# VH-VL binders against Protein PARTING DANCERS homolog (PTD), part 42

Target 1, 248 residues: Protein PARTING DANCERS homolog (PTD), of Oryza sativa subsp. japonica (Rice) (q6l5b5)
Amino acid sequence: MERSTHSTGWTCLPPPPPEPAAPGRGVCAMSTSWRDKQQPSLINFIAAFLAANSYRLNFLSISPDFIFNNGELSVAFIFETNWDCQNEGAVFSRVNMLKRQLKHLYVVVAVPTKEQNESFNRSYHKYGMKLGFPTFVPVTDPEMGFEKIVKIAHALGVCKQQDIISRLKNEREQAVQCTDSFLRVLTSIPGIDNHDANALAQAIGSIEAIAKASKKFILENTDLSTDKAETIVRFFRDPQYYLSPKIN
Key: E = the ipSAE of ESMFold2; O = the ipSAE of OpenDDE; V2 = 0.75 times the mean of E and O plus 0.25 times the DockQ between their complexes.

## First folded at step 25 (VH-VL; framework fv_amivantamab_arm2)

Design z3 (from y1 with light chain A34H; at its last look DockQ between E and O 0.26; V2 from the best seeds 0.00; counts 0 for: pae E 7.3 > 2)
Fold by OpenDDE, look of step 25:
Structure z3 (fold): chain C 248 residues (1-248), chain A 119 residues (1-119), chain B 107 residues (1-107)
Amino acid sequence: as target 1 above (248 residues)
Amino acid sequence: QVQLVQSGAEVKKPGASVKVSCETSGYTFTDYGISWVRQAPGHGLEWMGWISAYNGDTNYAQKLQGRVTMTTDTSTSTAYMELRSLRSDDTAVYYCARGDYLSDAFDIWGQGTLVTVSS
Amino acid sequence: DIQMTQSPSSVSASVGDRVTITCRASQGISRWLHWFQHKPGKAPKLLIYYASRLQSGVPSRFSGSGSGTDFTLTISSLQPEDFATYYCQQYYEWPYTFGQGTRLEIK
């Protein structure tokens, strides 16, 4: 009696399909000229970091070192990976050139030493940079610098989206308010209900237009009764309408 | 020496407003931001908001939106935090902290201001 | 909002002990994390910035590590003055948020 040991082969369920890649946060364009001046290790770090943060990296011949595109917003970055006090003039020359061309420009500067930081601060004043335009972002090292770049780009992108959403929301709210006001006015007319008001809104669109509309027009374009149409016309055009004794 | 000195303790009634000051010294005021953090008795630290001393940009915790206003006076190198419509749960020690431009960290703190909201 | 969760909420240790406190973020925050020490009646003190960088003037027995969602503060050899509450704080995005704190008590 051969006990057939049914080896219950635990069929390793195939790993769940990779979750659809979160919609890309955006595109990062890296200057080829900037890239070529950097250590490969930094480039690899940047590439990996961007990938991890759902950015697509493109290498382009661009004047800024980086351009981040998060939908409708493009943000440019100058990235000095190691502050050189002897090269400060060139940096600010470049900054001055690009700030005239770009609406959103940030300058990230790695100042790992106190001396470099002091030098940068002095140079900032020396070259008469207006505070905040462009925005200078001192950092302690290039990796931190790039992470800040991504952080800034992302924040700005999100902010822009929020602004759009807020605007749309406000517009919608205003539209609703307008509609409510419209209905309120029309339904204040004796015998006019919400249905009538909506019919008028759909057919004519505004209180002003309704006020100018002929009885005939109202009757032809709405399902309002003759009496209601007349009431509307009188309400807007007959000053005596308000003076007529309320038929109790 | 970099220093942040806050105004003294306050006792307020519910519905009232409080304005805490944070006078800074020993550094260029406009080079940094100021964050406000509070700690209610028996609770942890709570970030309230941030203001740039450079351009006046602000970011407030949503929980406090509409009730909190942060301002700066560059002439006196002083930051202010006003909290309106005070509630009992606003009883806390309030701190101002300098945001370091390199680390973005709250590297220097005020001594704290106790605000007590009691009926 | 990014939630920061510290573990443990409290820890009892003796002088000389190695102490480890963890902080987990609800989402990836790269290395945008600070560690603070807070003693009663005193202002909070920055210990570690950017996950692993020791703040100037802070003893070398303090160290930070981690990236993404998981972070650790380590005190290699606990000193009497280290008994306090410790907080992690993310500054990846607004609003900034703190962990609930870890109270380090003397055993």
Scores: ipSAE 0.573, ipTM 0.784, lowest interface PAE 1.3, mean pLDDT 88
Fold by ESMFold2, look of step 25:
Structure z3 (fold): chain C 248 residues (1-248), chain A 119 residues (1-119), chain B 107 residues (1-107)
Amino acid sequence: as target 1 above (248 residues)
Amino acid sequence: QVQLVQSGAEVKKPGASVKVSCETSGYTFTDYGISWVRQAPGHGLEWMGWISAYNGDTNYAQKLQGRVTMTTDTSTSTAYMELRSLRSDDTAVYYCARGDYLSDAFDIWGQGTLVTVSS
Amino acid sequence: DIQMTQSPSSVSASVGDRVTITCRASQGISRWLHWFQHKPGKAPKLLIYYASRLQSGVPSRFSGSGSGTDFTLTISSLQPEDFATYYCQQYYEWPYTFGQGTRLEIK
C-alpha cells in the first residue's frame, strides 16, 4: 500500500496540474454547536493538532461532534470532554439516535478522575449499551481524547487502504448506473448541456471527482470550452458549507 | 480476571509452518485486538502484527508480510498466529498481548510460546 | 517505520539508587509511548502508558515523562524486584516498534 503523492515530482515530466484545495489526509468537520460549548483553548489545540496531522478543519452544522473523511472513508465521533453523571441521559440518548444513522461511530469520553471513570461505567451499564458498538473510548483529558480520535481515524484508513480502489470502482459504477440523476445534477449548472455532462462522465466519472477537478484537467480531458470549464469549477469550488470556516 | 493462555512449545524444521494459539478469558473478546510480539534469544522485543477481534482487520510488520497470518475464532475467544516458511532466525518466544491501536491496552500478555527452528 | 533508540543499553546500580532511562523516537509520536518491564521467563509488564501515566498496580517510584521525540523513565529508589530489562514502545502508528531495551543489573 502506497500513497500516490509519493510518486509526484520524481520524473522528468512536468508537474501535474493544480489539485483541488483538499490536500493531505483529508478533512475534519467539527460541529459548530459542539465547538460553541468548549473552552477556546481546546479549540485552538484541536486546530493546531489537525494542521500538524495534515487534516483540514471545517466548521459545519453536523449531527455528530466530528466527522473525519480519511480519503474516501468517513468516520464519526461523539466527544464528551467532561463526564458528569447528571448529563448521562442526554449523552446516551444522543448515542442511541446517532448509531442508527451512522455506520462508523465512536464515542470518546474524558474521565480525568477515578470517580468520573466509575460514574461513567455505572451509566454505561445502566443504559444497556451494546458492547462493542458504538465503541466507547475513555480518556484522561480532552487533549488525549482528541489525539485518540485522530489516531482512530488514521488506523481505520490504514486498515482499509486496499479497499480504496474497490470503493472508487463501485462509486463510478453507481454513478453510471444512475445516469439520469447524474445528468440532472450536471445540467442544472448554467450553460451545461447533456453533451457536456456526458463528456464529464466519460472523462472523470463521478460528481465528487468533477467537483475536485481543475479547469486545466477538464480542458485537457473533455471537449468543453474554457467558459464551460470555468463555470463548472466555480460552481463546485464555492460551497459555503464545506470550504469557508465559520468563525462565530 | 483477564488471562491470555498460549499453546505449548514447538520444535520445527526450516521451511515448515507453526500456528500458535492464544486463548483469552475474563473479558469480552471482541472489544480488544490481539498483538503478537516475539523475542529471539539475545534480542529485544519485536512487534509482529495485530488483529482486530471485532472484525478481523489485520496489520502485519512489513518484515513478515507474506509469511504471517493472524486469525480469530470468536466462538472460543481464541486468536491464532501462523508463521510460514520458517527459518532458523525465527527461533523465538512468541507472545500474544491484548491491545491494539483502538484500545491502546498492551496491559495483559500471554505466558509466551517457545518456537525452535532447527535441523 | 519509527525507530526507537534507548540509552543506555545497560545500567549497573544498587538498591536505593535513582535510575533514569531515555528513549528517542525517529519522528514525533506525541505522547503515544509505553514503558515495559521484562524479566527472563516472564511476560512483559506494562508500567507507563501515554508517556507519563502510571499503570494500575505499578509502584509510584516509577515515573515517565516526555513528548514528541524524547522520553524518560525514572525509578526514584531502586528495589530488589526492579532489576530487569526495560523497553519503550511507540504506539503512535503501525507498525508499533520497541526500543532495543535497557538492562538494569545489580552492582
Scores: ipSAE 0.059, ipTM 0.544, lowest interface PAE 7.3, mean pLDDT 79
ESMFold2 (binder alone), look of step 25: mean pLDDT 92; pTM 0.924

Design z4 (from y1 with heavy chain L102M; at its last look DockQ between E and O 0.55; V2 from the best seeds 0.00; counts 0 for: pae E 3.2 > 2)
Fold by OpenDDE, look of step 25:
Structure z4 (fold): chain C 248 residues (1-248), chain A 119 residues (1-119), chain B 107 residues (1-107)
Amino acid sequence: as target 1 above (248 residues)
Amino acid sequence: QVQLVQSGAEVKKPGASVKVSCETSGYTFTDYGISWVRQAPGHGLEWMGWISAYNGDTNYAQKLQGRVTMTTDTSTSTAYMELRSLRSDDTAVYYCARGDYMSDAFDIWGQGTLVTVSS
Amino acid sequence: DIQMTQSPSSVSASVGDRVTITCRASQGISRWLAWFQHKPGKAPKLLIYYASRLQSGVPSRFSGSGSGTDFTLTISSLQPEDFATYYCQQYYEWPYTFGQGTRLEIK
C-alpha cells in the first residue's frame, strides 16, 4: 500500500501586480551644470529619493539648480551643497539674478559647520537680502537639503490645491448662505412659502431684481398666484404695506 | 535671544472659545512657522496645527477641523490660536512652537498656557 | 496619519546607565524625526532633529539614529537631570504626530 505523499505544492501566488504607480506627483528638472559639479553619490541619492516620492527626474539646461513642477505650480531652487565663505558674492549674485526672473525661488544652503553658518548669516546681511525674498533654507547636509527641497515643492503644490478647494468651498458656502438669506427674506413675506421663494429665485435671481419686477413679469415667469405676486410687489414697493395693521 | 511668550492661563466653560497668544522675539517672524501642540493631563503631546508666518498657510489636525483657527500678526510678531466649542477634554496645556517655514523642527517653545474647561 | 510607536512606555534606570528608546513609524518618514524631552511644568525641549542631528546646547550624551521607520534615542550615561518623558515626533507629512512618550524614571 504505497502511501502517495501528495506533496501539496504551495503554488507561490505571483506577487500581486505592482499597484499602478500613484499618479506622479510631478516633475523635477535638475540642472545639468549643477549635476556635473556634484558627487555621484548625491545624484544617486536624489534620483532614488525622487523616484520614491513619485517624481520624475529630468536633466535640463536650466538656470536654477532645480525646478519642480507640480501641476500648475513651478518652484525653483538654488542648492548650495557646501557653503564656501570665499564664494558668497557669486551665490548672492546668482540669487539676485534669478529672483528677478522667478516668482517662486528658494535657496537651500548646506552649512554643516558653525563657522559656515555664521559666515552665511553674515553674508546674508552683508548683501542686503530682503528677508523672505527669496526664502533661504540653511541645512546641515546636502541630503537633508534636498529632502527639504522636495518637501517645500510638495507642500506648495498641495497648498495650492487646497487653496483652490477651500476657495471653492467658501464660494459654495457663500452661495448657499446667499440662497438661504434670499429664501429667508422672501418667506418673510406673508403668504410666500419656500416653493414660491425658489420659483422667484429661479425666475428672477436676486432680491433686487424681484423688487424691481413687475407683477406681470412674476406671473409670466413663475407659478405664483396673482395674490402672491401682488403681495410681493407691494412688499417691495408699497411703503404702506408695512403700516397696515397686522390682521391677527 | 529667541523667545516665545504665551498668554496666561484661561478658565472657560463648555461651549466657549479660547484664544491663546504667542508673542515671538529674537528672530524674523516671517521666516518661520508656528505650530501649536497641546497636552491633556495624563496624556502625551498632541499636534494641533501649523501656520506659516510668511503667507498665512495653515494645516490643522483633522480632529480639530472647524473648531480651531490659527492666525498671525506680523506687525506684532504674534501668533494666535483660537479653539471654539470647548469641551472638557480640551483641558490641556497649550504650547506654541517655532519651526521652519515649511517644516517644523519645534526648536523653540513657548512656556505653555493652561486652559481649563469646567462647568 | 502616520502613527508613531515608542518603546518602552516607561523605563527605570540609574544614574550612569545607558538608556535606549525606540520609535517606530507606521510608514517611511526618511529622517524627518525629532526627539523631545519633556519635564513637568516645563516646555518640551528639542534634543534631536532629522533623526540624528543634535540640537544646539544639548549634551553630547544624547544621540539619535535611524531612518525610514525605525529610530532610536540613546542616552549614553544618564544624568540626574535626564529623568523626564521623551517623545518622538515625525514631521515628514501632515499631520505631524508624536509618539505616546517614554517615561524615564529613577530606579
Scores: ipSAE 0.441, ipTM 0.731, lowest interface PAE 1.9, mean pLDDT 88
Fold by ESMFold2, look of step 25:
Structure z4 (fold): chain C 248 residues (1-248), chain A 119 residues (1-119), chain B 107 residues (1-107)
Amino acid sequence: as target 1 above (248 residues)
Amino acid sequence: QVQLVQSGAEVKKPGASVKVSCETSGYTFTDYGISWVRQAPGHGLEWMGWISAYNGDTNYAQKLQGRVTMTTDTSTSTAYMELRSLRSDDTAVYYCARGDYMSDAFDIWGQGTLVTVSS
Amino acid sequence: DIQMTQSPSSVSASVGDRVTITCRASQGISRWLAWFQHKPGKAPKLLIYYASRLQSGVPSRFSGSGSGTDFTLTISSLQPEDFATYYCQQYYEWPYTFGQGTRLEIK
């Protein structure tokens, strides 16, 4: 495939990520209607920056200006590159509509002058936007703004991935603790080893179910001997079991 | 105007835990994240992790994963960092700093809290 | 993790001298680099952010430059209050990392 740094058609797309050295960070979808309003130099910067950060870039008909998919998390952005208070109503109406549809929404606003920043702040308070939702991120220029969009998207993906890993680790530890407790209870029964306990787990499942199982059921569904099956039944059902010491 | 005030120095035994507070004032607490940074004697600065004051999301340095917990209390505009299973090499000055991936930089720092873990 | 390497480890200088400290990142961090001044018993103080932007209240004798992997901090005419340890820090991505520090000492 032909690569051109000066072609408008090709400069809006990132190169593919390096195949052997890096799995991609994710996918960035850019709104075609947003793209078509921007200077080509900004689009070229965005495409190059996404490629350098291992994002695939797709141009799609989407409601926000950008959507980033970073594995298990999707995050959306509104990117106002040219703040003008004359259009504040349309901007905040769009923000209000999208925040109802999107759980993770950020609004990045270029305010290169003090006057624009003050104008934006007045508009923000006028429209009663809730602090912290959607998060508004003022920036001094569009290039800084897009770099910050990518930083936000990546950070949120990392937070989600770390949370998933921590949850899985906790679930594994709890499962291992439950399994270990199961084995400790069953192997405390005289004559019952880990093989026997695992056979009971596979056939019957829980301590409660084993405690209620008949000798016949145990023999039919496990490889345990008649002596072991009897010992298990007595252990759970005979209140005198602990008071009737083994003669052998 | 903007201020981060940390809790006082602590002396702990190995195996104990410490919880350092960082009370913020002069800005809207939920608009910024809080990072924690420490410096052991004779060493440089080490980033420990971050917490969002908005929604409680965290990211911890991998070396401390499992031993550190960061929390916030929005009613008091206070961030907390708890470090468990303390070791002598956890002796350090611990700082909170305002800033996260959305900020321009760590512009405001707490005064630091010395935590000494006796061997 | 992104490793940050500062040079030199220390420098001795006199009031009025010009000092340059360098910082190299192990991979590209664009302009997401900050410089801090740190004195014993004090919190670190932000000097420069986004590689070259001067923090409000910081004297204009401090300047920063660089992008990508190579960055510099320059103090154009040292003052007595400038003797401290200086750290660079990347905040491009987690984990955020600091350089090992450069101690600026009185000659």
Scores: ipSAE 0.425, ipTM 0.755, lowest interface PAE 3.2, mean pLDDT 83
ESMFold2 (binder alone), look of step 25: mean pLDDT 93; pTM 0.937

Design z5 (from y1 with heavy chain D31E; at its last read DockQ between E and O 0.69; V2 from the best seeds 0.74)
Fold by OpenDDE, fold request of step 26:
Structure z5 (fold): chain C 248 residues (1-248), chain A 119 residues (1-119), chain B 107 residues (1-107)
Amino acid sequence: as target 1 above (248 residues)
Amino acid sequence: QVQLVQSGAEVKKPGASVKVSCETSGYTFTEYGISWVRQAPGHGLEWMGWISAYNGDTNYAQKLQGRVTMTTDTSTSTAYMELRSLRSDDTAVYYCARGDYLSDAFDIWGQGTLVTVSS
Amino acid sequence: DIQMTQSPSSVSASVGDRVTITCRASQGISRWLAWFQHKPGKAPKLLIYYASRLQSGVPSRFSGSGSGTDFTLTISSLQPEDFATYYCQQYYEWPYTFGQGTRLEIK
């Protein structure tokens, strides 16, 4: 009695396909000049942080320290990783230069000490920065600073997307309303039905254009009967058409 | 002193709307966003949405989309939250709080506004 | 949405005790976590921001720690005024979400 050991081949179900990588949040461009001035540890931190947050990192020769692109929105950042109380003029010179070129500019400044913070605040007033542009963001350390940059970029991206969605929604609603109004006007013409109205919409496009269209043009470009075409032309061009007693 | 002062308690019927105000003082109004948070009786804190006092950008909790509108008046440094189509489950204390993605958490809160929805 | 889970839901302690409350996020939120104290009839009060930074005016007996998904609030020596409900909150991304709360009661 040969015990056929049915080796139940545990078909290792292939690991579920990796969940589609959350659509990348965007692209981060880092200035090569900025990079080269930083400690390697900070660059590694930034790279890891971006990866963890679904951003692609590119090194480019750009004037800002960072540019984040979240779809249709690009946001530029100046990132001072350590505020130099003796070199405040250089920072604000750069800020003034870039703010003239860029619509969206943020300045993130690490001010770990009280002295640095006070220096920064004094400088801000000294150089007469307009409130709100660019936006200055003081932070305590470079890591927090970069996390803040990413947070800002992401939030702005979300807002932009919402704006686009809202706009598209409104446009769609307007388009629908326009179509409904169009149909209502045309179907108010005696003998014109929804099919006729749609045919006119497709062939001619607007009420104004229909009003200017010749009988011949309507007949050549639609499947409307001669009588219907004539009725349309009369409706828009013959003032007497409205004056004729509705023989109910 | 930085302060947020909210409007008084409201009693509303189902289907009605309520508008709560949050007057701010002691800081530059446009430098901070305002968030709204509510707490229903016996429940925890629930974030409702955010508005930028600078540019008017908003983000609302999905649960409240279509029913909530947040606005700001820079001339009076006041934020408003309107909630429409009120339900019994909207009975809560509503708070405004200073803070947004530019700031470090909600550091200043209003005193809260009780909104009661009853038939 | 990011879910925040606090533990425990309630804790009984005596004055002078060390109390620890934990908060776990359903995904990484870096250090964008805040702790609030909430007393009945009062507005919530910010205690800790950015996971470990003490808010100005808050007693040093409060401390926060953690990053990523796991966070802790510690009260080193409980005072009578500390009996309240505590909430963690993520402000990493919208919608902002709170933990369910931890009620700290007197033993």
Scores: ipSAE 0.894, ipTM 0.962, lowest interface PAE 0.5, mean pLDDT 92
Fold by ESMFold2, look of step 25:
Structure z5 (fold): chain C 248 residues (1-248), chain A 119 residues (1-119), chain B 107 residues (1-107)
Amino acid sequence: as target 1 above (248 residues)
Amino acid sequence: QVQLVQSGAEVKKPGASVKVSCETSGYTFTEYGISWVRQAPGHGLEWMGWISAYNGDTNYAQKLQGRVTMTTDTSTSTAYMELRSLRSDDTAVYYCARGDYLSDAFDIWGQGTLVTVSS
Amino acid sequence: DIQMTQSPSSVSASVGDRVTITCRASQGISRWLAWFQHKPGKAPKLLIYYASRLQSGVPSRFSGSGSGTDFTLTISSLQPEDFATYYCQQYYEWPYTFGQGTRLEIK
């Protein structure tokens, strides 16, 4: 036997949440200019790591060194595989330019020696503090650096997807509470059942509108009896209503 | 000197909430995320979730999603973890630790906060 | 979720012994693996990060190795202060997860 249900499509209900994109699957664009400057062993490592993590790799003419698409979020990276203090001005100039053009930009910097790490820290304090955390991410070697790039892209995608799901869940819970509140209020009126509540919803709509409706309006626009219409008007307008005996 | 100092032990009844604080010092608060890890008596360590001190982004262990809220207060360099609808099996020592996907592993931990849930 | 399985669950050893603890991930985590020492009443202490890198201030008798799914913590010459519970932890992706722990006891 088929179960018949009244419409729950009151204006409070949000759409169902979208299904989340799978983490670690997406597209990685690598700059051809950046690629051509690297040792082939590093490029082979990157390609293998992306394949193992279900990323499609494209070689493109792009301004940053990498762009990751992970669901709705695009993240750009500058990847300095071997820090050179003599080149700090060019690095920070490029970062400043791209940070103005790109909402999500990270700079991953390999500092394999203590001297390079100290040099980078000095350059960061001179130039990089103005650009703010978390723009710069130092690492000890290029392979660790690329794995960190993938971890950052994945983590940001997970946070974005979790935020979307949480917003949609909250909106749906509010919609369910609105529906439940509507029925709870109306059926608490003596003699008013779910059929009557649905008739009021169809004809008048919100609880506020029902509370302001005249007896005449209710009778003209619903199938409710004169007694029921009177009860509804009294329920919302008579502060002493609860002191009266049941009407029916 | 980097330090994470947690609030004191708490005794709660089932169904209540608890909020543990983690006051940080000796580093730039916004440059590290804070994770929360707990250990029930006789059990191992369990990661509960993480919060960015930079922008307030969070990620919670699925088991705790809906019952846990992590927040920060940048003006006091303090992270908070609130666990609601407490059960007896939430009795544990709760730790804060600094670290996230941008930084190294959890290198500095708070001293721990015992939360006991009993009738 | 990435599950981390430690072996053995407990080991008895004498001062001066070489002790090896293993940790296996349910999927590849590259080298994003840390080892912690945990003594009763104290906070966990980071020993090793990125599978093999020694944390500052940790004695060189501790070492880590491995990549992918199989990892090892080694204590080359056990000292009295090393009796504790040891945990591995992956931080490759959320949720971060710990092994169940290995209790190292004095023989």
Scores: ipSAE 0.679, ipTM 0.865, lowest interface PAE 1.4, mean pLDDT 84
ESMFold2 (binder alone), look of step 25: mean pLDDT 92; pTM 0.936
OpenDDE, look of step 25: ipSAE 0.199; ipTM 0.659
ESMFold2, fold request of step 26: ipSAE 0.629, 0.579, 0.624; ipTM 0.850, 0.829, 0.845
ESMFold2 (binder alone), fold request of step 26: mean pLDDT 92, 92, 92; pTM 0.936, 0.933, 0.932
OpenDDE, fold request of step 26: ipSAE 0.893, 0.894; ipTM 0.960, 0.962
ESMFold2, last read: ipSAE 0.551, 0.550, 0.626; ipTM 0.814, 0.808, 0.845
ESMFold2 (binder alone), last read: mean pLDDT 92, 92, 92; pTM 0.933, 0.929, 0.929
OpenDDE, last read: ipSAE 0.298, 0.894, 0.456; ipTM 0.674, 0.955, 0.736

